# VHH binders against Protein DOG1-like 4 (DOGL4): the designs that were tried, part 46

Target 1, 232 residues: Protein DOG1-like 4 (DOGL4), of Arabidopsis thaliana (Mouse-ear cress) (q84jc2)
Amino acid sequence: MSKMRNLVEEKFLEFYESWVIQLELYLHQLLIAHNNNTMSETELRHLISKLTTHHKAYYTAKWAAIREDVLAFFGSVWLNPLENACSWLTGWKPSMVFRMVDRLRKSRVVLVEAQVKKLEELRVKTKFDEQKIEREMERYQVAMADRKMVELARLGCHVGGESVMVVEAAVRGLSMGLEKMVKAADCVRLKTLKGILDILTPPQCVEFLAAAATFQVQLRRWGNRRHYVTHS
Key: E = the ipSAE of ESMFold2; O = the ipSAE of OpenDDE; V2 = 0.75 times the mean of E and O plus 0.25 times the DockQ between their complexes.

## First folded at step 6 (VHH)

Design v37 (from v1 with S54T; framework vhh_8fcz_2)
Fold by ESMFold2-Fast, scan of step 6:
Structure v37 (fold): chain B 232 residues (1-232), chain A 122 residues (1-122)
Amino acid sequence: as target 1 above (232 residues)
Amino acid sequence: QVQLVESGGGLVQPGGSLRLSCAASGFTFSSYYMNWVRQPPGKGLEWVSGISRTGSYTTYADSVEGRFTIIRDNDKKMVYLQMTSLKTEDTAVYYCARYSWSGTSYQHFDYEGQGTQVTVSS
């Protein structure tokens, strides 16, 4: 009740609900493939391709939506409070995905030394790219508190013809800055996912994608149980 | 109290067509993703098709893709499954189900009742 949904939020809520339900369907296929070690490499590659296409579809839809309303992705109405609390710049924190990779060291198909070295190199690069974005976000937040922005905020509380145009231009500038940062973060996410999948064998890719999807789906269920119990 | 009532099943020859209907009540129908699931004789539940809140997004199991079409009418609180080119493997009890995120299983569908029996036999 505290925040009403706009058109972008309503459209993306419907898209995201459909997207995450499809992710859970793919998760079941991944778990079957992982538990039944009878699938051919070609069959595994096809399943991995379905998942990568699915994730790319998410970013295609997201980037279209943030062009219209990037703020919809900060405190998103299609995410429960637990999912929102676990977000870093409107999505998963890229470096945290390597925790899923650590699970592979305990699987039946162990990582070879060459893979371990490449994954560590990718982890370091991902952390570096992530920290660069965090520094840009810090600069953005500091700029929000400068004298000019404080004056513009004051003007926004008063009736005055010319001040309305100046405030609207400033708000558009803020939105464009956030859009750029969100896209930069999403590019790090996509590079990290591609990098991991390029290093791993098809069975390891299936295990990794299953772990990632399990966490995403389970986090949604944990948060929704809290909401359901509270409001039922 | 969630209530979903399926109808439209019957006996059909291979290659035939049927349209299943689901009448929903007891919840805000337009706020839920809706599904058709089926249970073939002696087998577990199999997800068949799903449709988003307004009908803008639909999804199908590989086994029915191109043969089945899911439709909804939010004003009438109805979900439909148009089945064409039916195969003996499509023989099952068909259930209408809403998707639930509050359940413990990964594919948690809220449904009640007996479903509607579809038998494809020559």
Scores: ipSAE 0.608, ipTM 0.835, lowest interface PAE 1.4, mean pLDDT 85

Design v39 (from v1 with S31K; framework vhh_8fcz_2)
Fold by ESMFold2-Fast, scan of step 6:
Structure v39 (fold): chain B 232 residues (1-232), chain A 122 residues (1-122)
Amino acid sequence: as target 1 above (232 residues)
Amino acid sequence: QVQLVESGGGLVQPGGSLRLSCAASGFTFSKYYMNWVRQPPGKGLEWVSGISRSGSYTTYADSVEGRFTIIRDNDKKMVYLQMTSLKTEDTAVYYCARYSWSGTSYQHFDYEGQGTQVTVSS
């Protein structure tokens, strides 16, 4: 077979590997900043800016890739099985980051009452947005089943080149619907991340980002170790 | 067995240039993210630069950004570090290292080479 490996998967695998390695390098800088009170507010804001730019770069690359092949993000080849098992609509579940926020309560930098109230308000809104997307995905799955039935009927009636064109049009429609849902989920992720960073002080932002990056890096390492054992 | 052999170090004056080389063997070179790290006299290891498996993505420590360029040749199984505008603080033993996801420690560099000494002095 002269068919190439999926180019979107190959390109995004290389991008993601580089992106997560850079995340681990930033994690090292975040941990140094967290354990060292000599950094100025300007220096902390610069480090936080690097992390926010890094996360935005991920979504820029992801959205370009899903325009070409959204299905590559369902059961991704650049993620190990544990990372894939923990994904929610091709990425992290937005409400999960509030677990990282909860850890800040036991930190040297204590949250004030006003911040706790704003974070709780953001948590409620984030969960509402998650539920809305889940309902939209359910509606999409129902519509997809109806389209498949119509398509099967059409295929039964047409045995020539006309059937190929109809199938291609249906597949394009399905892919566009999934792209819309994935982008909606990613928008909730970005809004949640921005909301948390807007509420927290620079030292708290550093601690939050360090906790989030630690979880992401450790999940990858645990999954890669298990994958090695499974495939030996 | 995995081997990484660094070369190209030497004594240079501030503002000078050097090109470091790393020859890799014993593994599928084109499937690994590669790094340069350095150890200045009396200090710990400092990450310098990294390059993705095909060379499409490179990254640099803030201290060397704009002055150093990392490149790779997968056919020759080589990684290079082109250093320009060298400063006295760039004085260090430079190591070539592949990146590994094994274990739980962060910045886990597997199979660091023997190193090559760079001295920047007037």
Scores: ipSAE 0.570, ipTM 0.820, lowest interface PAE 1.6, mean pLDDT 84

Design v4 (from v1 with S100T Y111S; framework vhh_8fcz_2)
Fold by ESMFold2-Fast, scan of step 6:
Structure v4 (fold): chain B 232 residues (1-232), chain A 122 residues (1-122)
Amino acid sequence: as target 1 above (232 residues)
Amino acid sequence: QVQLVESGGGLVQPGGSLRLSCAASGFTFSSYYMNWVRQPPGKGLEWVSGISRSGSYTTYADSVEGRFTIIRDNDKKMVYLQMTSLKTEDTAVYYCARYTWSGTSYQHFDSEGQGTQVTVSS
């Protein structure tokens, strides 16, 4: 509800809604470009640059917001339940985008052998980085539980202002650890996106970006439509 | 019932200016991203401009960037479109529309009014 939202949540909700609406407008331009073989390489590169800048703007805003309240990104109020259910460490799972890449192999613009090799190398690297972050999250959860349990037990034995300081230090430590992991996951996302775009030709980049944007926009529409039907 | 009432259109010469107004009622205006869309004679709907809930973010179609300015007043439940350097290609019926995610595409708008006619001719 609106009464349960903090300032970070309200600001990011407005930003994110505007960002996804702009993404849908860019998706329309990508679909026109994909269906129109008369666009020049310069025009295609300009469109790809718009999308790249748009995705970078998302992470710039996100990282500013998580410095203030990283917990807002776990079970986000600006995402519907379906979008939240599909999230991996506050965003898309990096390895999943290679399923969009696999669709390019069946496309009119055929990938050459050198591109296939580079994409497979990138897939392996991305999966490795992804699993490394998953192990760090597991270690964090264990450490968080141990620290919280010890400090809560300590509060039961010690009465005074010092107990407030201990709780505040624990909360700050928890938030800082989560912020570091979310940023690490986002870095893998950005490196994966950049890596794919660097390997693909401009027409292939347009098709890939259109597939990714279509999935993101449709997931939001499916979740919002289902929610309205459920509550109607 | 959701209602949007557009006004401010008229006949103007090329290079002229007009300010369109949209009065909203029947919904929580400050909770919706608002748009201006237009329909030129014999053509489909064309998205023109959009503005976020508080007005912090605005976006424009390439054809109107630098010439049009969208603003909103949440206290008055109004959205405005300031149009300058008008061209004959800007001739259209202009509609105010709220954005909704219940539709199938970015062209799915909820609660369009009757619109306001803008005619740019000598």
Scores: ipSAE 0.589, ipTM 0.832, lowest interface PAE 1.5, mean pLDDT 85

Design v40 (from v1 with Y33W; framework vhh_8fcz_2; at its last look DockQ between E and O 0.04; V2 from the best seeds 0.00; counts 0 for: pae E 6.8 > 2, grease 24.5 > 24.2, placed apart)
Fold by ESMFold2-Fast, scan of step 6:
Parts: sequence; C-alpha cells; structure tokens
Structure v40 (fold): chain B 232 residues (1-232), chain A 122 residues (1-122)
Amino acid sequence: as target 1 above (232 residues)
Amino acid sequence: QVQLVESGGGLVQPGGSLRLSCAASGFTFSSYWMNWVRQPPGKGLEWVSGISRSGSYTTYADSVEGRFTIIRDNDKKMVYLQMTSLKTEDTAVYYCARYSWSGTSYQHFDYEGQGTQVTVSS
C-alpha cells in the first residue's frame, strides 16, 4: 500500500533500534561488574558515565526529532504495542524507576538510612513534578476542544488558501505546545535518573542501571514475541 | 528463504589485514540490523560487531574496537568486516548474522551463515 513511515520516523526507528542494542551491550557489562565485585571505584564510575552519556544521547536525538515531528512520538512506529501501552507522555513514567530502587533495597548492596531518606524525598518530588505535567497535559487537551479550535477544524474543510493558512498556523501552535510538554516530561525523567545516581554508591548505581536496562530490553523482546505469535 | 554467505577469510600474519564479505538474500536486507560473530577454536560464539539498517550506527566488542570496521552496501545486499592489526586471538570462524528482537538476547540471531575461517599465525 502507501508508505507507512515518514523521514523522521525512519531516521528515529534506526536510531532507537541502535540505541537499545547498545543499551543491551552496556547491560552485559553492568551484569559482569555486578557479579565480579573486583572492579575499582574508578572503573565503576567510568561504566556508570557510559550509561549516563548513553541516556543523554537518547534525549539529544529525541529533542531534535520532535522539533521536526512531535506527533511521531505519540504511538511510535519504532515501539511495539506493549512498549507503547507502557508509555507515559512518550517515555517511561518517572516514578516507576523507584520500583527498581525498591528491588535494590533487598539485594546484596545495602542502602544506609541517609540514602533511604534522600530517595524518599526524591520520590515525593518526582511524583509532584509528574503530577504537574499531567495537569498541564489535561489543560492542553481541554484547550484542543475549545470552541475556536472546533471552528478552525470546520474551516479546514475548505480548500481556499486563506483557510488553509489559518488552519496550518493553529496546527503549528498545537505542535509547539506538545513539544514543550514532551520536553518538560523528559526533563523530569533526566532529573529523576540523575538524582538517583547522585544518591547511590557506584556498586548500587551499577545494580540500579542493570535493573532498569533489563526491564527496558525485556519489555521490547516480550512485546516483539507476542506480536509475532498473535499477528503473524 | 533467508541465506547469508560469508567469504574473504584466510591465513594472515599478526598485524595483518583481511576484509570479510557477507552476501544476503531472501529478505528485505535494508530493514535489518546485521552482525558479525565469531567462534574461536574450542570456544563458544562471540559477538564482534553490528551495523544499523542504513549504516549510520555501528557498535563493536571491546576486543576489536579501533581495529575492525563494519560497513554495508544495501544496493548490493552486502555487509563487510574490515579487519586490521590482527592478533592471534582473532583466529576464529566468522559468521554473518541477522538480528532479531524475538530472540532472548543480543547474542541470539534468527539466521547465521556457514562461516569463513580466519587464521592469524606466524
């Protein structure tokens, strides 16, 4: 039939596939480091730095792509249906990473009381920032149903140049609003990730990053296996 | 029918160079991440390198980074591995492999070729 993907979708599909494959390679290194317990603090910090750089590279690429086509990130073609079902504003829900932290509390690397307190404070702040973004998204959706937007949508049924330009300006405004909201959500994600890594020791960071990467990679594999079985 | 055919292996001295080729057929080559993997004598399979759909992104095992270069030609349905500064530890059968997300890890491929032997020895 017709071409299923635009240029932004094709480029980001290639980038994202490559990014997750590299994440799984880093996951392998994290699991080796976690099991061997012989790496120096300097070596562990270097590995953690590779992961933080990798996550920052994702947001650099994402923000460049949403400047071109933010709508590509809603129901993304590079994600399987399971990954899309688990998405919150085009990515992972920030507060969910604290479930990975809860696993760490029961592992070989014990958290001290001061760390537990700081993680609880960060959890509360993250949930607050998350809810603020949710309220902004709700206001955005209500504004889209505004009387004037309905009138502009009706006007867009006409093929006259003046009507087309007015509708295109309105659509661009909507896209800019979504771009700001997605970037705000991504900033909460990055701040939450950085906050956790700043509180944890290097061995705890390795365990946390391994848990997070394992979940992300396995979610993709589970969804791809299910899709093949049920839709093939 | 998916087919991957490797060639270009041989005997080289340490410090030498070889270029391996893989000819793909039976699938939409430009829609798949492609890999090179190797099996040294008496050892299991080791992932070596991977390349994205258009060739814009590549990744390498630490043991070969800076010495090997993976490239692809989608028009010819070929993937290549340019090997330089070869070491005795690089001695292995080299396989071209198609990546699949339905596998259990990055080391599980849905299709592999028959392989080409690389021997690095004085």
Scores: ipSAE 0.680, ipTM 0.878, lowest interface PAE 1.2, mean pLDDT 86
Fold by ESMFold2, look of step 7:
Structure v40 (fold): chain B 232 residues (1-232), chain A 122 residues (1-122)
Amino acid sequence: as target 1 above (232 residues)
Amino acid sequence: QVQLVESGGGLVQPGGSLRLSCAASGFTFSSYWMNWVRQPPGKGLEWVSGISRSGSYTTYADSVEGRFTIIRDNDKKMVYLQMTSLKTEDTAVYYCARYSWSGTSYQHFDYEGQGTQVTVSS
């Protein structure tokens, strides 16, 4: 019973696995571009565009699926427990990407002062948007714990049509609100990604995208390995 | 119509090597991401390795990485799995599979062949 999957979960499991396979293919291209430094700026921009389009395709598919069942994206069956534990609102906190940027600045990427200033402005904007979403999430948590909602749940157990109608309306309202918040968080993620790629030069974008894709693939590999059962 | 014929399995000692082959026919071979999957005794199917359409990029399950090599020859419509440093846990029936373009994922493979048995024992 605990391993049952609904239609949304089955569809997105197949999609996400395919999406990660393609991400890994693009990672190989990014590593070739990074290691050899033989690609022209035009070729680098085409590769960067392919990665951007790939990320947009993920969100396009996600938003279609969320309309069917937003709750499937909270504790997703297509993610291992480690990936799910890193989830803030069905994905990484938007501002966490700047830790990747900071690491690159310290080791592999030399940024001009104008780029540093623009990145800090983007970081501030991203954190502002993130905090706005966190406040909205708190309001949703309060609404779920509100005394009226608890009373409606109790009435739903003991009363017929009227109580069921009220509970169904409340659940629909929560689901619509969650869908809105997930889309808002995803929009911040996309805006932040695009902003970073606009500030960085094409070679710097390749290094950033390679680091991000490597982390995502490694997190998946690490988390899947932890699921193996050992027997004596 | 689609046909995948696996061969090259057998009985081998731990630490040994085998090379599996898969002959493909009835479809445009070079248009497909190709894979090896296996079924250990009494267990479900487990993905082993995959190779891109051109063969330029390969992927491996963690349990076999560094020991197995997937190769393809688009002219001969062949996929190979070069296996070395074999372990008893590698005992399984091995199948060649292609990804479905319309629903590609690690667990959704088009399985057309009968498989080839690999047994690793002392």
Scores: ipSAE 0.017, ipTM 0.179, lowest interface PAE 6.8, mean pLDDT 79
Fold by OpenDDE, look of step 7:
Formats: sequence, C-alpha cells, structure tokens
Structure v40 (fold): chain B 232 residues (1-232), chain A 122 residues (1-122)
Amino acid sequence: as target 1 above (232 residues)
Amino acid sequence: QVQLVESGGGLVQPGGSLRLSCAASGFTFSSYWMNWVRQPPGKGLEWVSGISRSGSYTTYADSVEGRFTIIRDNDKKMVYLQMTSLKTEDTAVYYCARYSWSGTSYQHFDYEGQGTQVTVSS
C-alpha cells in the first residue's frame, strides 16, 4: 500500500530532489576544481562558500519542515532504504566525515602536524557531542513507554476519549523532544563541517567536499538502483 | 518523442544581451529539472544553468552567475536563458538539456536539443 504522503513529505521530497540535483552539479564543479590546478585561491574559496551555503539551505528547509512534522524525518520518504539505513538522527552521522578526512591523509594531500592535531581534537569533540545527543534521545524514547502508555497498551485501542488524549499528549511530548534532538544533531553536523573546513586549506577543502558530495550522491544512486526508487 | 528545440542565438557584441528559448515536447515537462549547457569551440560540453521542476530553485555556473538568468514556463513547456553582459568567452553552441536520474555516473542529461549558436564578438 503506497503510504499516502502527507503535505510535509511531499514538499520536502520536492525540495530534497532539487537540492540533490544541485549538489550533483556542485560536485561536478568541485571535481573540475580539484583537477584544475590553475584555479586561484579566491575561486576555490568562492566554490567552497557555495557548497557551505547549499548545505545551510538544506538545514534551513529541514528545520522549517520539522516544526510542522518532525516524525516525517524518521521515516524519510525522500530517501531510499539504503540512505535511511545510513542515517543517524535523520541525517549523516557527524563522526563519519572524519573517514573522509582520513582519505585525504592517504591521498596526495599532505596535512601538517598542526592540522592533524586540530582534526583529532575535533573528532573527539564530535564524538562526545554525538554521545550526548544519543543519551538524550534515549531519554525521550524511553519516556514514551512510561507507566501511562503501558497502561493504555493493556487497555487496548478501544478505550474512551481520555485514553486518546493521553496518547496524543505523549506523542506531542515525544515530538517536541525529537525536534530538539534533531536540531541538536544538525548543529553538530554543521559545526563539524565548519570545523573541518576551517582546518583545511582551500584545495584540501575542495577535495574533502568533493569526497563528501560523491559519497552522498553515490549512496543515493546505489540505493536507487537496488530498490528501483525513481524520483520524478 | 522527446524533443527540445532551442532558439534565440545570434551574433552580439561584448556587453550585449541575448535571450535563448527552448521548446519542450514529448514528455511531462514539469517533472524534470531543465538545464542549459554550452559547447565552446574546440572545448567540451559545459554546464551553464539549471532550474528545478517547479522553477523554485535555480543554479548557475560560476562563470555566468550574476549575468545569466534561467526561467521556465511549465504551462508553455518553455525554458529561457536571459544572458546579459555577454563576454567573448560565452561564445558557444547552447543546448537545452533535460536532467536524467539514471544511475550512471556523471551523466546528468538524457536529452538535448540541436543547439543554438551564440557568438560574442566585437
């Protein structure tokens, strides 16, 4: 049964499709820049800025949407199953990007000791922030299964209006918590990204962003091929 | 049959303006991201601009940003490219191109028109 998409899902689906297409186009530019050693630092910085702005636009749209329906993002219909499987609190796991940084280190990119140190510090901080968010998330999830909810479960689905009110209140409470956690996670994502870009040189940033964008685009492509997901 | 037909090209002096048009037929136009690409003489295909299905989102290559504007009319099944402050380096055959969701690496377009020549020369 094709789950009827709600309005939030439909709108965000359209947005996300467009956003991914634009990301792919930026990826092309990043790859050109990466392969073109003649680009000036100013040009590189401009390109980096475009990408960062693009990412910020995503979160702006996301945060607007989650205010309406945060639950939509825990069953993101605009993502394929593979993308969803790789999602942590409705997005990429912040600590994952350090794998991409590690790739830079193994490539022709030479990181100086100072950069390595800063990256390690950022990694530790990012992990700490992730754990904090996870603990808080667990708290909200467990709270949903409180005594009242357990009692309601025992009474079954055909209990009077009072029971419905209790459930609705519980769901609202959870939703508020989830929204908070999703925003917190997104902040960690943005901070992590910014942190990395602040540590890397413009050429390194371009390479990093290219790697990140490639991963995102490829993950989507792989998932679409596997599950025959078409976004028209 | 999918068809894209470009028009509006011509000869213009540096600093001049041109408006390109693309007429689409043979497919659900509003379901596709549309693009302009160009091929300069002796060079490969270069992406210029794109516009989302609804027209809500637009994007541009750095080389044309601030000078070119892409718009679409889904009722008329048209895509336009307003070009201003044209430069000699803008000389190219311009193509209207439909975005493809094919899982193939870096193939962004599945259909393009015959192209229209834009020549910027003093």
Scores: ipSAE 0.027, ipTM 0.479, lowest interface PAE 3.7, mean pLDDT 87
ESMFold2 (binder alone), look of step 7: mean pLDDT 83; pTM 0.848

Design v41 (from v1 with Y33F; framework vhh_8fcz_2)
Fold by ESMFold2-Fast, scan of step 6:
Structure v41 (fold): chain B 232 residues (1-232), chain A 122 residues (1-122)
Amino acid sequence: as target 1 above (232 residues)
Amino acid sequence: QVQLVESGGGLVQPGGSLRLSCAASGFTFSSYFMNWVRQPPGKGLEWVSGISRSGSYTTYADSVEGRFTIIRDNDKKMVYLQMTSLKTEDTAVYYCARYSWSGTSYQHFDYEGQGTQVTVSS
């Protein structure tokens, strides 16, 4: 455990709070665009580009932070309990976004047959990539259980400064494997998001991004209200 | 008791500048994202700018980006909005607002000040 851990958490807490507030501001613009129907294709593309850049900025900041302390992203202090409960490998579960896509099929937005086929192909591929990462995480957890048991035995036998060093070494070992898996999961997230946006028209992209942003913001707001009621 | 007190508004000609101030009290100021919002005559509230708890991140509405600068001083518990190149459409009552996640509405602010009037006229 180093003093650096608290600094990473503090910096990312401030970043994430600002990032989600900006997402809510973009959500407002997306809802206006969806309801107004007067925006040109160029204006819609600009708005979609803002959202894409915003999501990209999140992963740039996240990958810098996990290089310093990946463990900060498991049970994150910048997420409320509901957000943490909905997390899969430190973020949204890639296949879950297809539930937002399913809402587009049930709205007045018309998906043509070719789009439906491409979205289904993407959904299957995303689920496959997701399961591959889940298998890697299971293997990692088995390996870490073995190391944890050895570490627990050492701590039980030795009550001294050497036990602190062994704990720090074990934590650093954890970080290397988790970094690889978190980045792999994030790559699936980015590939899935890009794939969906590439298949959809600009008006459909606006509706999809609005649905996704609404879900993220509502989870944060609802979780904060329920936690406040329970503990305040 | 949470209090936000705005000042610095006034009458200015197009192209002019004004600096708005917001004095905060009754809460841990350095733990909150702070905002400036405005209400033009006969219109609803419009979000203008925001600043993170330490001041490391700032954000602006497209209509004011490049013209306005938001600053905070946590020691003095102050938020400022430096406005330059003012336009007639910037005419509004300007409010300092604390961001909250406990509400049900988009751009939720759980505390707003009394406001300061900015009038831009030729």
Scores: ipSAE 0.596, ipTM 0.842, lowest interface PAE 1.6, mean pLDDT 85

Design v42 (from v1 with Y33H; framework vhh_8fcz_2)
Fold by ESMFold2-Fast, scan of step 6:
Structure v42 (fold): chain B 232 residues (1-232), chain A 122 residues (1-122)
Amino acid sequence: as target 1 above (232 residues)
Amino acid sequence: QVQLVESGGGLVQPGGSLRLSCAASGFTFSSYHMNWVRQPPGKGLEWVSGISRSGSYTTYADSVEGRFTIIRDNDKKMVYLQMTSLKTEDTAVYYCARYSWSGTSYQHFDYEGQGTQVTVSS
């Protein structure tokens, strides 16, 4: 094996495998609810609450893991290459979920004008928050190439305890900067998800969550079948 | 050859307890998420419980949460389902199942075992 997994990667791989299996089980419940008009509002709200709790559990586990090793989330071993290629700052791009929302305009459960207006306002705010984070990431990438970092890289080529300690401190600083940006992106994700669910009715929430979970599950299945499909 | 052999089923009164066992062979057991699923008489397959590779994470269907406990012993290549406060609705054939993500979008479980019958009745 040319790449060995570290402890954080192995632990989060185990967590994520269980998490995504449970997401697929929730997706089946969402699809049943979407096709069944006999579920009460209380039953729908309970299902929506289970999905909300499930997503919050992911971020709780992720933030604990990035405190230990944020770099594990850039090119994650628990994600296939297709999932990694579709990632924006270690997760889904917040504004892209509005594609799922746009699908609701064509559904049997029609959005009222007041909802359309609130969703558009949320879309604009979400895009603004994304652009702010993208600017911070650009500043981070530029800082990686500045004179101080180049000098630290040169020092790292020489044997000496002092240069090793200075390089280690700089790397720790870079990791803390990435952790801050990842958490900022995750906060936009959670705020966007909550905002959408607060605007939608329970049947619309079920349809939205089903669409989102279907995309996530299907992306994982497509990526995992890449090797077999290409050669068959 | 992947094999999963379930045992421990039987007749039990409502409110009673049973412990199901699943012996796995033919694959690297400690590398797979494992599940218990059941099929009640005249109904389709229903997922019951799941356990992660090391046993650190467990999940349960709403209908069994608080009553059932899933456990694994990787050294013995065993999965267990400890069932308490059994109800008549728990009557089913119970299967040990491995989860696979490499299949089609319609496949949740692979290498389902032979099953063990649980009957909850007075």
Scores: ipSAE 0.353, ipTM 0.748, lowest interface PAE 3.4, mean pLDDT 84

Design v46 (from v1 with G50A; framework vhh_8fcz_2)
Fold by ESMFold2-Fast, scan of step 6:
Structure v46 (fold): chain B 232 residues (1-232), chain A 122 residues (1-122)
Amino acid sequence: as target 1 above (232 residues)
Amino acid sequence: QVQLVESGGGLVQPGGSLRLSCAASGFTFSSYYMNWVRQPPGKGLEWVSAISRSGSYTTYADSVEGRFTIIRDNDKKMVYLQMTSLKTEDTAVYYCARYSWSGTSYQHFDYEGQGTQVTVSS
């Protein structure tokens, strides 16, 4: 019933729990800043910088961990089932973040026409990059079903010394390919986040980051509560 | 029922130190993020600092970072604000504030203390 955690999973679980608590503190500060008209542009930019640094720290830790065990990030033990169900290549789907941007249109912090145009251009580019990665995932899945891979799988069922080494080399190659793909997806995430923040004013950045962090924290809370309706 | 009672304010010279205390009652203290907010004379409320439920994580307004330290004692149901290198700009009524995170939209503080006056001057 219990899944034994390896060292990579244990270390990243500890890191992630701490990282989420700090995100919750930053969300708290973002919500206060959004409701307080006395903060200077310099103070808002500093807060935005803290959030940007916090997200970069996540990817620094993630990339170190996936180098050791990329598969730990597919069905992660530090994420609840709802968080895992909502994941796209081990994280948030880049284009989905624009739903947080749509919230800004209903806020008193109104987007000007030039910003709307730049955000739509960024949305289109993000979807293009996303589809490129999805094609790479499809190629990866096809390679998994290649005749050579099928033969290696069959050899693994009748393991001998030489067969073990060949299978291990193939698995290592597949893991390296998956790591490269995950990093490519994370680069799209970071470029999308930076692009949005570069287009928005500091008050708009605060509102956007608050919406994004609220969704992330709330998704974790909903999944931990497992609230659903049954016919029973 | 829910009460937050601040104490420790007073008159202090620039560069001085002061420790504020907040005694909480009427709720499960360890389940809430706690904050310090202040209101300078003739100005609106300004957020100062926040501390996580466990006390392991903190955050500060830029104006006080490096000078103030927020700590909590869950067993005693207390929040403290250790203030050092005080400036005239720190003159304000300081309030202990509870943050209730509902998960829906933007929230604000439900502070219920009377506050404690801090005056930084000769």
Scores: ipSAE 0.005, ipTM 0.375, lowest interface PAE 11.0, mean pLDDT 81

Design v47 (from v1 with G50S; framework vhh_8fcz_2)
Fold by ESMFold2-Fast, scan of step 6:
Structure v47 (fold): chain B 232 residues (1-232), chain A 122 residues (1-122)
Amino acid sequence: as target 1 above (232 residues)
Amino acid sequence: QVQLVESGGGLVQPGGSLRLSCAASGFTFSSYYMNWVRQPPGKGLEWVSSISRSGSYTTYADSVEGRFTIIRDNDKKMVYLQMTSLKTEDTAVYYCARYSWSGTSYQHFDYEGQGTQVTVSS
């Protein structure tokens, strides 16, 4: 026996599996580019553009899906438990990406002083935006608790159709608030990624994107446990 | 028993077309991401194309983009590869495969078939 998935979960699971496979293909290209210093700036910019478009496609699909069922993104069936445990408001914590930038600073890539300053300014702004969203989520959680208590009290008095409508209205309100919070968090993610890519040179962008994609792919593999089943 | 049976290969001239077929049995076909991979003479296995569970999403290797089309029929438990504008470089044994684990890697395959030979020569 297995848990049944709703329509949004099934559609996004299929989309996400496809999206991750394409990410692995782009990662292969990024690793080749990173190890081959003979690629032209035009070739590197084209590869960076492919990754940027790929990430944009993810958020386009995600925002369409959360409009239908935002709760599917809290404890997602297309993510393994490790990926879910590492999530901050349905995705990466934006400030964590600066850890990958720090690795870039301590690797073969050399950042000039102006880039270091701009990256630090972006890091500070990103942390500020994160804290703002965290405070909004805390306020939302308090409101949800109050609504739940009111619903439970009403169910005791109206065990018929009226109680069903009140519960449905509260769930709808919950979903609308969470959609707004998730979109706000995703906007910080996109702004942070764009900011980093705007500061870095094309070779540095390739190394950064390769590090980010490698971590995402490896986290998924670690969480799935590599149970190799041979055809017997 | 999981089985994947490829067919449709043959000898074709450059610029020609072929349609490869893969018949699947022994598993819930509609629950798996399906792939075509190939092995050119004297080379390693090369991923060619993938198709999602319903057929709504497809992806292709840069070398075949715009020339090959992957299609599936879940009712018939079939996956197809329509190849057009064939080049001598497309000469290979073509295999039908499903991803292992959660299907997260195009380089990790579970249950490969016996293959079908495609030869492109004048």
Scores: ipSAE 0.048, ipTM 0.550, lowest interface PAE 7.0, mean pLDDT 83

